VHH binders against FYVE, RhoGEF and PH domain-containing protein tag-77 (tag-77). Designs and how they scored, part 5

Target 1, 198 residues: FYVE, RhoGEF and PH domain-containing protein tag-77 (tag-77), of Caenorhabditis elegans (x5lx76r375to572)
Amino acid sequence: KLHYAAVEFLKVQNNYVQYLKEMAVLYPEYMERFGKRVGRDLLASHNGHENVVLQIKKIMVQILPIHEMLLKEIDKVCSNWDSRYPNMSKTIGTFADFLKCCQPFLDNKADFLNKLLQLRNEDKEFDEATYMFETEVFKRGKKGAVIQQLDQVHQNFMRYKLLMLRYSEYLIDDCDEKEKAQEAIQKLENVTQAVNQK
Key: E = the ipSAE of ESMFold2; O = the ipSAE of ESMFold2 at other seeds; V2 = 0.75 times the mean of E and O plus 0.25 times the DockQ between their complexes.

## First folded at step 1 (VHH)

Design d10 (framework vhh_8dlx_2; at its last look DockQ between E and O 0.22; V2 from the best seeds 0.00; counts 0 for: pae E 12.6 > 2, grease 29.3 > 24.2, placed apart)
Fold by ESMFold2, look of step 2:
Structure d10 (fold): chain B 198 residues (1-198), chain A 122 residues (1-122)
Amino acid sequence: as target 1 above (198 residues)
Amino acid sequence: EVQLVESGGGVVQPGRSLRLSCAASGFIFSDYAMHWVRQAPGKGLEWIGNIYYTGSTFYNPSLKSLVTISRDDSTNTLYLQMNSLRAEDTAIYYCATHYDDLWTGYSEFQHWGKGTLVTVSS
């Protein structure tokens, strides 16, 4: 049904915002606290470069406000929902172009992963702290390792497309909302193509 | 229906190399991260590594120097190159796609192949 399809946007977006907070806030905070307990700065520069956890944080804190705003707009749509006047398409369409904000993360994804693997191999205390974060705080899926969950950013684009397609399937043909849904789907496809070309 | 079909397994001598293939159909292959996973007799699943649409790869650290994952989006084919095979590498090798539960954020492999058996024996 149409209302269930609209609510799926809220659930998916809420989970994604939580993921961004886990990477932008909880992980660096945990590493700092663990480091103080063991007398080390686990977020110190590595090989003349800023620590990879802080590099990831910097990008995620730029992404997070956009997605928090989208979450609030989706929540407004769901909270005021009337199936006679469906209105999710404008919200998704308006934000579609801003979803490219993830591009800096995707451009650096392989580098971030390689640096995380290298640092965990070279720094025993960093490795232990990351393992403890994964098991005690960052509890997503079956033992979702930080490294393996970095692809959530890319997969989020596929979720938006899927959600819009499901939502559009339940709309009455030849209505304004279905036209707006097709426009939003086209925008999402264009963004997905741009993101995938890297 | 989504199908993943592994091939290239068989009996191989220790120290040799082997390339496995995974033919994909029923979905847009270039949109998914693809994974290799193996299961030795009587043991649990062991993640080997993955590859994204960009060609970027990530490996289980214990296997990193022994394996290479590649993909060919024009033929919808995933590959696993294994070198310097040991008896411990005897296993059923599976390719898999990634699954995210929209409701919980749970992450799990979405589609699995039937597997291809690799036996390393002298």
Scores: ipSAE 0.000, ipTM 0.147, lowest interface PAE 12.6, mean pLDDT 78
Fold by ESMFold2-Fast, scan of step 1:
Structure d10 (fold): chain B 198 residues (1-198), chain A 122 residues (1-122)
Amino acid sequence: as target 1 above (198 residues)
Amino acid sequence: EVQLVESGGGVVQPGRSLRLSCAASGFIFSDYAMHWVRQAPGKGLEWIGNIYYTGSTFYNPSLKSLVTISRDDSTNTLYLQMNSLRAEDTAIYYCATHYDDLWTGYSEFQHWGKGTLVTVSS
């Protein structure tokens, strides 16, 4: 049970890192290649304003490395797992404060969604290319549309606390790890409150 | 291995419509973007348009109002519908395939059919 709970962190983090790569790398590159095929830059500035895809990319590129580091540390915990000495809490606790790196995205999320919807309505080639990208994502076993995927940042934030609560439930009473788990849960709660304060 | 066979050409009066077809074999048709290209007598190649595996179409701006490209993946057939034909549309019409994987950026060799002649004359 306990080991299973620890492995769930690895699965969740792998999925989230893949989502961040889609937004930071794959979607912008796909749009650039599509634009080259149709003879125009689908990511060009409009009215002096940077394209929303590039605005999102700029933030996601800053978030991605932190989550890649977290993935590496979670993988180390799982690869060296010994249920006699569970040790997930220190990793999650250490990274809890760095999860604030998503704040610039959350601050601008509504504006990004509105700009993306407007661009898809105004530019039919952009809309077509985005639809084709969504089809490729779906074809590879991932659900959702690009617009809906913007909710993943907020949703993933909540997942860490839920995973830690389940992990803590499977720990034996009076072990050091259970105290560390409670500390990590409290840190996650504090970060969630700080992020949602606005 | 890869074969493309165009058909439907012939002599047609100015102002009339004509539909060309291209039968594809030797590859998984539904995975490939397909193109229409023409060559008028004594002129170079002119790109007409393409259709991606998703059904999305893109046209030469000079021809957009005059042509429609479609595909039937169940029969491995590509179509070119031409309307309001002019004498200047007299050309050999070719279908072509190009593996253009927008996801990976991988782009591979192009195959052409033998062409079908369209003559627009009174």
Scores: ipSAE 0.029, ipTM 0.443, lowest interface PAE 5.6, mean pLDDT 83
Fold by ESMFold2 at other seeds, look of step 2:
Structure d10 (fold): chain B 198 residues (1-198), chain A 122 residues (1-122)
Amino acid sequence: as target 1 above (198 residues)
Amino acid sequence: EVQLVESGGGVVQPGRSLRLSCAASGFIFSDYAMHWVRQAPGKGLEWIGNIYYTGSTFYNPSLKSLVTISRDDSTNTLYLQMNSLRAEDTAIYYCATHYDDLWTGYSEFQHWGKGTLVTVSS
């Protein structure tokens, strides 16, 4: 079951990279295309500030390349997998500290949630376009999914810790890989604590 | 069937502290992230914060120093501690579940409570 546990990292990271692309690229593009069809700039400034969709995009494009690199490294580990020489822990441990790159998003998450709710309430074309995006393109949940899915960034830390714990459980006791797994778990815990304490 | 029941609301004087509870049943509570959300009179929904099944918490920055979220998996209970209550904290307070499917990235509020009213009267 060790190989299965290692492959779980690939599945989770693929889904997270897809989420980042959906929020950073697909959602703004959808709003632009929908806006052109209805003769409106749905991404125009709101209340004298840059549109919240563009604010989210700016942060997500900073996060995305780090996670694309991690995906590539996880894919290499899984593609070359040999259960006699398990080696996922180094990859996760190496990238753990870079996961703090999400801090600007986390600092603003509540504000983004409030601004999205306000804009959807005040601009019916924006609301309809977001609803259509949620149902036709962004297939991650039910009505209002974009807003609720902003939790994905927070949850990313929890996923890697849980995956490392599951992976470590299948490792032979007192081996080098299990020690590296514990080191990676500790790094992930430290990142989570730093993010939570701000 | 999944049920969430908030309690602990009521009328309270400004400056006091109040602890709200959310009793959960019908699901494996320890597998779920839990959230608190409120709605003040005439206002939209305001996210207060959450707590993941790992115990990690995240808060609305405007409320961070005023609230604390905790959970007790042995009693299937979610808590919201609010300190130094002000008139602007008058609202209906809701708890909600948040299931996170690690395999698909599926995530959404799965269930909401009926809410408990907190009135801060000066």
Scores: ipSAE 0.006, ipTM 0.261, lowest interface PAE 10.3, mean pLDDT 79
ESMFold2 (binder alone), look of step 2: mean pLDDT 80; pTM 0.799

Design e01 (framework vhh_surovatamig_d1)
Fold by ESMFold2-Fast, scan of step 1:
Structure e01 (fold): chain B 198 residues (1-198), chain A 121 residues (1-121)
Amino acid sequence: as target 1 above (198 residues)
Amino acid sequence: EVQLVESGGGLVQPGGSLRLSCAASGFTFSDYWMSWVRQAPGKGLEWVATIKQDGSEKDYVDSVKGRFTISRDNAKKSLYLQMNSLRAEDTAVYYCARDYEWLPSGYFDYRGQGTLVTVSS
C-alpha cells in the first residue's frame, strides 16, 4: 500500500512532465506545422502582442527542467524501493522550494486563458488546429483540452501536498520517514501559501 | 496536389453495416499513416480510427472498438472503414484524412470532402 503511494508520485510527476512538454514543445510545433499546411502563420502576433501560445511556451520552458529533475529523483526512489526503508520525503522536501518556479505562469494564467479563448473564437483555423492537437493528445491516453489543461499547473502544485499526506498516512508511527514526511508537508504548505498570496 | 475522395456513405438502419472507401492521389500513399474522422450535426470533428503505413498498427476511438475496422490497400492507394452494428450516434459526415509525417496518428495534413452516414429507422 505504501509502495503504491510512492508509485503514485511517479505517475503524477510523469504525467505533469508530459503536460509541460506538450505546452513547451508539442503544441507550438503542431501549430507551426498546421500553419505551413494552410499557408498562414497561426502563431503570428495577435493585436500587436506576441501570440499567447508562444507566451505560454516561454514560461513552460523555464518550468520544465525543474520538473524533469524531480521526475528523475522520484524514479530513483521508486526503482530502488524497499518498504522497510521508505525515502520519498527527502526528495519532495528538497524540491519544495523550487516549485515556486510556476509563479510567473500562475500570475498570468487568467490573461492566457482569455487570450486563448479569444484566438479560438476569432481564428477558425487556429481553433481547428488546437482541436486536432487536443484529439491527438487524447488519442495517446492523456487529457488534451488546452484551455481546461491550463489549470494543471495550479492543480499539480496542489497535488504534492495531497500525495505526501497519503504517503505519510501509510507510514508506521514513530519511524524516521514519518518525521521527514511531516517536514516535507510543512514545506509544501509554506510554498503553497507563498504562491497564493496576491 | 493532394486529393482524398470518400465514398460509401448512405442511409442505414440501426444494427446495419456500411463500408466507406477513400481514394488517394497526389502523394505517396504508402508513406503516410491514414485516419478516419467524423463530424456529427452541430458538433466538432472527432477522430475515429487510424492505421499505420503498412497496416501493422491500428487505433480506434473507444465508442467504435469492436464495431469498426480500418484497413488499407497500398497498391490501390485506398483506405477503408468497415462499420458494423451501427448506432444512431454514428450519424455524421465521415472524412478520410492524411496524417502528418511527424505526428502520424490522427493528426492530419489534408481531409477529403466527406461522405454522409445517416443511421435511422
Scores: ipSAE 0.000, ipTM 0.122, lowest interface PAE 11.6, mean pLDDT 82

Design e02 (framework vhh_surovatamig_d1)
Fold by ESMFold2-Fast, scan of step 1:
Structure e02 (fold): chain B 198 residues (1-198), chain A 123 residues (1-123)
Amino acid sequence: as target 1 above (198 residues)
Amino acid sequence: EVQLVESGGGLVQPGGSLRLSCAASGFTFSSYAMSWVRQAPGKGLEWVATISGSGGSTDYVDSVKGRFTISRDNAKKSLYLQMNSLRAEDTAVYYCAKEGYDYLWDSEAFDIRGQGTLVTVSS
């Protein structure tokens, strides 16, 4: 129903913020701590280039605050929910343009993927530490595969539109909120297409 | 049967020094990083310092850098924290912890096993 559709936004956004925290904070810190335990800096630069984990961190730190703000606004909508006066569309519509904040990550995604795969293949301690990090994430009921998680940024765009379409389906025809939902869906579609075209 | 026993706390004046000790048993001490964490009354656990298994790498919370030194003696299975230039805000129960990584997800989650040792910094 309508309320359940609205609550799905909260679940999706909470999961995405947790993923961003994993890449921006937890993974780099875990690798640093693991390296100290084994007496080696796993995040050291190679051939004059900054370690890919730190390159990803640099970008994710810029994305995280925007999504934390969106999470807060979605939570506010859900905690004060009244199906007689649905109001999710304004929040999603307002943040649709800010979702472009992931563009720097997407521009570099192929390079990040290739570098992570190379580093895991060539540095067995880095690979072991990454595997142990993934195990800690899995232990907490989260999807933990670092390589697979690089797709989360792109997949998140697809989720917002799907969630809005489902939400809109439960709204009464010709109500104000349904018109606002259609506007938000159009904004999400435009952002998603712009992002997918680089 | 991991056992950790902290000692060395006490009452000191601001600007004073204390050396905390932790005696470890029940595991291969040199194979694990060790940490010091502290808890002031009514506050959560705060990570203070970590040392690698070999002793080759150390890390500190910013507020104690330059004042505290973590060290270990693997032959004696002991961990130490030398605390210099103590401040009132350093007042806390200090615990040693075998390194776990739960604190990365929950800053208050540490694998502490002992009773800790109380450090009070006041005039």
Scores: ipSAE 0.000, ipTM 0.236, lowest interface PAE 11.2, mean pLDDT 81

Design e03 (framework vhh_surovatamig_d1)
Fold by ESMFold2-Fast, scan of step 1:
Order: structure tokens, then sequence, then C-alpha cells
Structure e03 (fold): chain B 198 residues (1-198), chain A 121 residues (1-121)
């Protein structure tokens, strides 16, 4: 159903904003508090290089506000939903260009992954603290380890086009919204090509 | 019980071709969007391709466009990935994945055990 397709945007965006908060705020705070309990700074710089958790945090803090704005706009569409006048396409189309905010993370993702894996292998307390954080996240109904969650930035970027394609399939062929949906899909495709080509 | 079983992986030289298959059971295959995702050694999961329930809507990651073709046969409950002009960077475990249609998250709620594709001379 069309309405359920529209609501799926809200659920996906809400989950992504929660993920961004986990990486920007909750994970760094958890590591800092765990470090205080064991009497050691788990987020300390190594050989003059900033800890990878803090490097990720700095980028996520820049991305989060944009996605919080998108969440609010999607919520407005869903809260005022009328299947006779579907209107999700304008919101997604308007935010398509802003989705490029993930570029700095994608450019550094491989480096972040390698540094995080190295740190977990070399520092048992860091590994234990990260595992305990993952356990707390899992208990709250979230899936995936921190390593696998790093894929969420790229996966979420790809989800918008898929959500729009599903939404478009439920629209009446002769309605204005279907044309706007095609335009939004094209904008998302263009942004995806720009981001992936660099 | 939902099951996805991949096959068709193997060793192939650069420039070669492979066709991956996924047999689905335990659900109404024709109601779901299906995807192929891969994981290279020591790397995270990467989405490769998606196909709609009817097969009319298809999308790919840019690095495989023009080389890979996703397709499905709803009568046979099977998903396919035709891989041409294979490159060393395509070396990965390939997973068949089911999208949760109208679920809470457009995440892959089921994934197969994977099939290894090695591109090497």
Amino acid sequence: as target 1 above (198 residues)
Amino acid sequence: EVQLVESGGGLVQPGGSLRLSCAASGFTFSDYYMSWVRQAPGKGLEWVATISSSGSTIDYVDSVKGRFTISRDNAKKSLYLQMNSLRAEDTAVYYCARDEYFGELLSYDYRGQGTLVTVSS
C-alpha cells in the first residue's frame, strides 16, 4: 500500500538518525565512561594520531543535523498524509543534494575500518568496551556490530532511491506525484554517481 | 522457515564470467525485492544490485554497471547475478538478500550463507 510505502521512509530515517547519534554521541561517551571505570583513557591519541572513534565522531556530528532536518520533513509528510494527494517526492527531491554530506565519511571509511580493527586487536580493554557497547545496542533492538554498522552510511545513502522506487510503483500512472517521483529518483541517481565517482 | 541458498561461485580469471544463483524457500518470493550484497576479504558489506518483486525495477552500484546483470524467475523462486568482465576487485563472498517489504527498515532481514567468488590469475 502507498501509505505504508510512505511510512517506511519515516521508519528508515528515524533508525538512521538513531544510528548517527550512536556513532556521534553514545559510542564515544560509552568508551570514555568505561575508561574512567578501568582507570585508563580508551580514546587517547596513539603515535600522534587521533583515536579512530573520535575521528568518526567528528564526521558524524556534521552529518547528523542534516538527517535530523530530513526526519522532521518526512514526519510532516506522514503526519498530514492523504493518499488522494501523495507528496513524499518533493521532500526527498529537496534533500537529495544534501545527502552528499556523507562524502567525507565514505572517503575515509576503509581507513576507519582498518584502524578500528587494529585497535580492537591490540587493545583488549578497548575491544571489551566496544563489545559491551554493541551488547547494549543489540538489547535495544538494533542489529549489527560497530564494524558492520560503519556500512550503514553507504547503505542508507542507497536506501533512498530504493524507497522512492517502491513508493513510485504504488502511484497512479496519470498523477502529478508520479512525475515528481521520477524527478526525485533521477536526482538521487545523479547524487549517487557524483558521490561514488568522487 | 525462510531459506536462501546461493550457488555458482568459484575461481575465474580476470575478464571472465560467472553466473550466481539463489534458491528461495519458505516465503512468497514474488512479493519481495531481492538484492545481491558482497563482502571482500577484510572489508565490510557492500550492496551490489537490487531487483523489484515484478522484475521491472533494477539498480546497481556504479562499479558494476554494464558488467553485472541481476534477474529473477518468480515461477522458479530464483534470483540470479550474471557477472561479466570480472576484475580482481570483484573478489568477495556474494550473498543473496531479501528486502523487508513494508518492514520497519529497508534492511536485509534474511541473507544466505554466501558463495565465494575469487578473481585471480
Scores: ipSAE 0.000, ipTM 0.244, lowest interface PAE 13.8, mean pLDDT 82

Design e04 (framework vhh_surovatamig_d1)
Fold by ESMFold2-Fast, scan of step 1:
Structure e04 (fold): chain B 198 residues (1-198), chain A 121 residues (1-121)
Amino acid sequence: as target 1 above (198 residues)
Amino acid sequence: EVQLVESGGGLVQPGGSLRLSCAASGFTFDDYAMSWVRQAPGKGLEWVATISWDSGSTDYVDSVKGRFTISRDNAKKSLYLQMNSLRAEDTAVYYCAKDMGYSEYEPLDYRGQGTLVTVSS
């Protein structure tokens, strides 16, 4: 049970890193290539303002390296796993403060959502290209649409606390790791409060 | 040219069942994986299920595992989705899609007109 709880962190983090790569790299590149094929820049500025896809990209490229590093550390924990000496809490606790890197996205999420909805409604070619990108992603077994997936940043942030709570429940009472898990949970809660307060 | 025609949608009560069909033409059906995707009211497209060219492998979104079954009949050039234990959240327009290849820069553009599934008490 405990080992499965630890492996769940790896699965969640790997999925999130893949999502960040989709938003930072694959989606913008897809739109650029689609635009070249149809002879139009789908990511052009509108009314002197940068295209929302590129605005999202700029923030996602700042978030991605932190989460790639966290993924590597979680992978080390899982690859060297020994249920007699569980050790996920130090990794999660260490990265808790760095999870604030998502703050700029969360601050602008509603604006990004509104701009994407508006652009898809007003630019039929942009909407078509986005649907085609979503279809390509879906056929690879990935779930959700670009607009729905914008909520992944907030949802992933909330998932760490839930994963740590479940992990802690499977630890034996009165062990060092359970105390470290409580410390990591408290640190995640403090970061969550700070992010939501802003 | 490539054509995909979905059918079988309708109004059903929660817990009910529906079988969707897709008739394909204009391409060598046996050479391609096929998928079902759906769009719920006010939401984006969601991949539902995929079946390989030879029916040797199938894959499903977690929310429908154990409830939906994708199948195909290559002789009839037809794709099917058996939907059991339907929930209100399954209300959507369902589309049949041809898998054109695995390049991240090659879109799927052979989606049909869709068939509406409404799950309501």
Scores: ipSAE 0.000, ipTM 0.124, lowest interface PAE 16.6, mean pLDDT 79

Design e05 (framework vhh_surovatamig_d1)
Fold by ESMFold2-Fast, scan of step 1:
Structure e05 (fold): chain B 198 residues (1-198), chain A 124 residues (1-124)
Amino acid sequence: as target 1 above (198 residues)
Amino acid sequence: EVQLVESGGGLVQPGGSLRLSCAASGFTFSSYEMSWVRQAPGKGLEWVATISYSGGSTDYVDSVKGRFTISRDNAKKSLYLQMNSLRAEDTAVYYCATDLPYDSSDYYLGEDYRGQGTLVTVSS
């Protein structure tokens, strides 16, 4: 069903915005809360560098506004949906180029992963606080392991392409929306290739 | 002081049953969602089951649906996990956990988020 395919964009985007908020706000908060209780600053600099949780936070807060705007626009499409006049492709196409805002995160992802794993191995209180955060994320029905959370940025690009392909398959051949869907898919491919060549 | 004390773990054969208990103190037990989470040897934490503050709503990870039942007794301030048809892959340390409010400044609850755990070993 075409409408169901369109609604899947809303679900995916809502989940991604919640993921960005979890990494930007909830994870640092768990570190601060647990650190206060054990009498240590778990967000302190590690080996002369800013704590990896705070490094991740700084990038996520820059990415979040673009995805909140996209969520709002997708919600408008779904709330005013009429399968006779489908219109998701313009919204996705318009935002495709702005998805490059994740480039700073992707450039640093391997470093973030290595620093996080090192810190969890070396600091058992940091590891415990991270488990508390992961438990809360699991409880909310999301991927809870931080290593999987770091993969969400790449996974999100793949999800947009798959959602657009699925959406396009339900459109009648030679309709205006199908042409726009193909254009949006091409834009998503171009963005993904540009980002992945780093 | 917030305190969560798990008990009821032990060695059991595949297909067997165990009932885990968690005794809570130091907070208003009846006002919080409660969960069971587990950690298998060499693995991370896995959420198992959650129960609402009133006991009217429950949720489970797919691998235990139909086999495990979470319940609570607010008058006794206790949380339970009835585990039936146990499998080798259920071997883990089981922890009871309380919902840690995101915007709370009460780090005492955060420290006692999980108890010390109780070990469940399923083997022949």
Scores: ipSAE 0.000, ipTM 0.099, lowest interface PAE 19.0, mean pLDDT 79

Design e06 (framework vhh_surovatamig_d1)
Fold by ESMFold2-Fast, scan of step 1:
Structure e06 (fold): chain B 198 residues (1-198), chain A 121 residues (1-121)
Amino acid sequence: as target 1 above (198 residues)
Amino acid sequence: EVQLVESGGGLVQPGGSLRLSCAASGFTFSNYWMSWVRQAPGKGLEWVATISQSGSETDYVDSVKGRFTISRDNAKKSLYLQMNSLRAEDTAVYYCAAEFDYTPSIYGDYRGQGTLVTVSS
């Protein structure tokens, strides 16, 4: 069960990195390509304001490298797993403070959601392009959802604490790893509170 | 070989009910979170409902809360969606999705081919 808990970190992190790549790279590129086909720039500024897709992209390109590094480290833990010497806590604890990199997105999440919903309602070609992007990603067996998955940034943040709590429950009370797990959980809680209070 | 097969879709009148089923094979069903995702004609994918590995936790999109019930039978490797008080806006192709992740999502490591639900007179 302990090994299963460790593998779930790898699955969660792979899924999140996929989502970040979609928002940082694939979705903006798809919209640009679709715009060229229909003869207009779907990502153009409106009323002097930068397009919300590009606003989200600017933040996601800063978040992505941190999570790619975390994915690599989690993969190392899982690839070298030995249930007699569990060691996930050091990796999660080390990266906990860097998870604050999502703060700019979370500060603007409600605004981004409202702007995306408005743009999809008012611009039928933008809506069609977004729908086609979501459908293609889904059919290819990858992650892909724009509006519904804006919560993925906050949800992924919450997932680390849930994963660590379940991982810790499978550890014996007197092992060194249990203490390290509690430290990592405390760091995650501190970061979560800091992010939610802003 | 992994497979998810949806069934139970059809034509119903507004206010009617339907029960969707999804039969899973080729993977350890009880280790996966299961979701129902729908796609209305000309619209994007919308997450509808999710159920945890054991069935102890469920979540729903606001528009179906109180009307739809997700459930599972791990022994039979089956997922269900009981749809009551159906509305025209519920017209969509409904997909079964399986994911190893704790959090509800419209994605899946495995997905079915879908079953069409049409709510009209």
Scores: ipSAE 0.000, ipTM 0.231, lowest interface PAE 12.7, mean pLDDT 81

Design e07 (framework vhh_surovatamig_d1)
Fold by ESMFold2-Fast, scan of step 1:
Structure e07 (fold): chain B 198 residues (1-198), chain A 123 residues (1-123)
Amino acid sequence: as target 1 above (198 residues)
Amino acid sequence: EVQLVESGGGLVQPGGSLRLSCAASGFTFSDYAMSWVRQAPGKGLEWVATISGSGDYTDYVDSVKGRFTISRDNAKKSLYLQMNSLRAEDTAVYYCARSEDWYGTLDYEMDVRGQGTLVTVSS
């Protein structure tokens, strides 16, 4: 059903916003509190560079507001849904170009992964704190593996395109919304290509 | 009506293998992610594995990675779980479940669950 395809956008966006909040806010705050408990700054500079958790936080804080805004707009579409006048495509199309905000993260993802693995190997209190954070997130029914979840930024682009393709399949041929859906899909393809170009 | 019927459970020794099957009917099978969940004696439900509607994405609980393989045949409307190197801790009733979540998160939302099939791993 078309309506269920539209609601799937809401579910995907809610999950992604929660992930971004974990990386932008909850994880660094957890590390700071854990550090106070053990009498050490777990987020101190490492090898003369800013701690990787704080580097990730700085980028995620830029990404989060855009996705919170997109979530609110998707929620408006779903809460006022009428299958006779489907209207998801304008919302997705409008935000497609803003999705480029993740580019700095993608450019540095391999470096972030390597630094995070090195920190976890070299600093056992940092590793313990990260594991405890992951355990708490996992107990709430979410994936909590920080390293594993770094791929969520990449996967999110693929999810939007897949959702739009599914949505478009349920639209009647030759309707106005189907043309708008094709435009949104094209914009998503352009953004995905741009971020994959280095 | 939507139905999921599991089969293939039984008694096996540690280190053995078993293949579970689930036959689906009453819905468009390829539109749904499918999961295997299990319940050990005296424990709650534990998610084991999920496969996307297309079959392109799979995910597993850590304790079964490398030992279990989830697969599906959309033409036959069937879901499978190949279980190798079985351990006593794998003893449980295994349920086939339909999920709304197509992205393989550890969060699964069971809309429909089958009656279950018992797997006992013991000497």
Scores: ipSAE 0.000, ipTM 0.120, lowest interface PAE 16.2, mean pLDDT 80

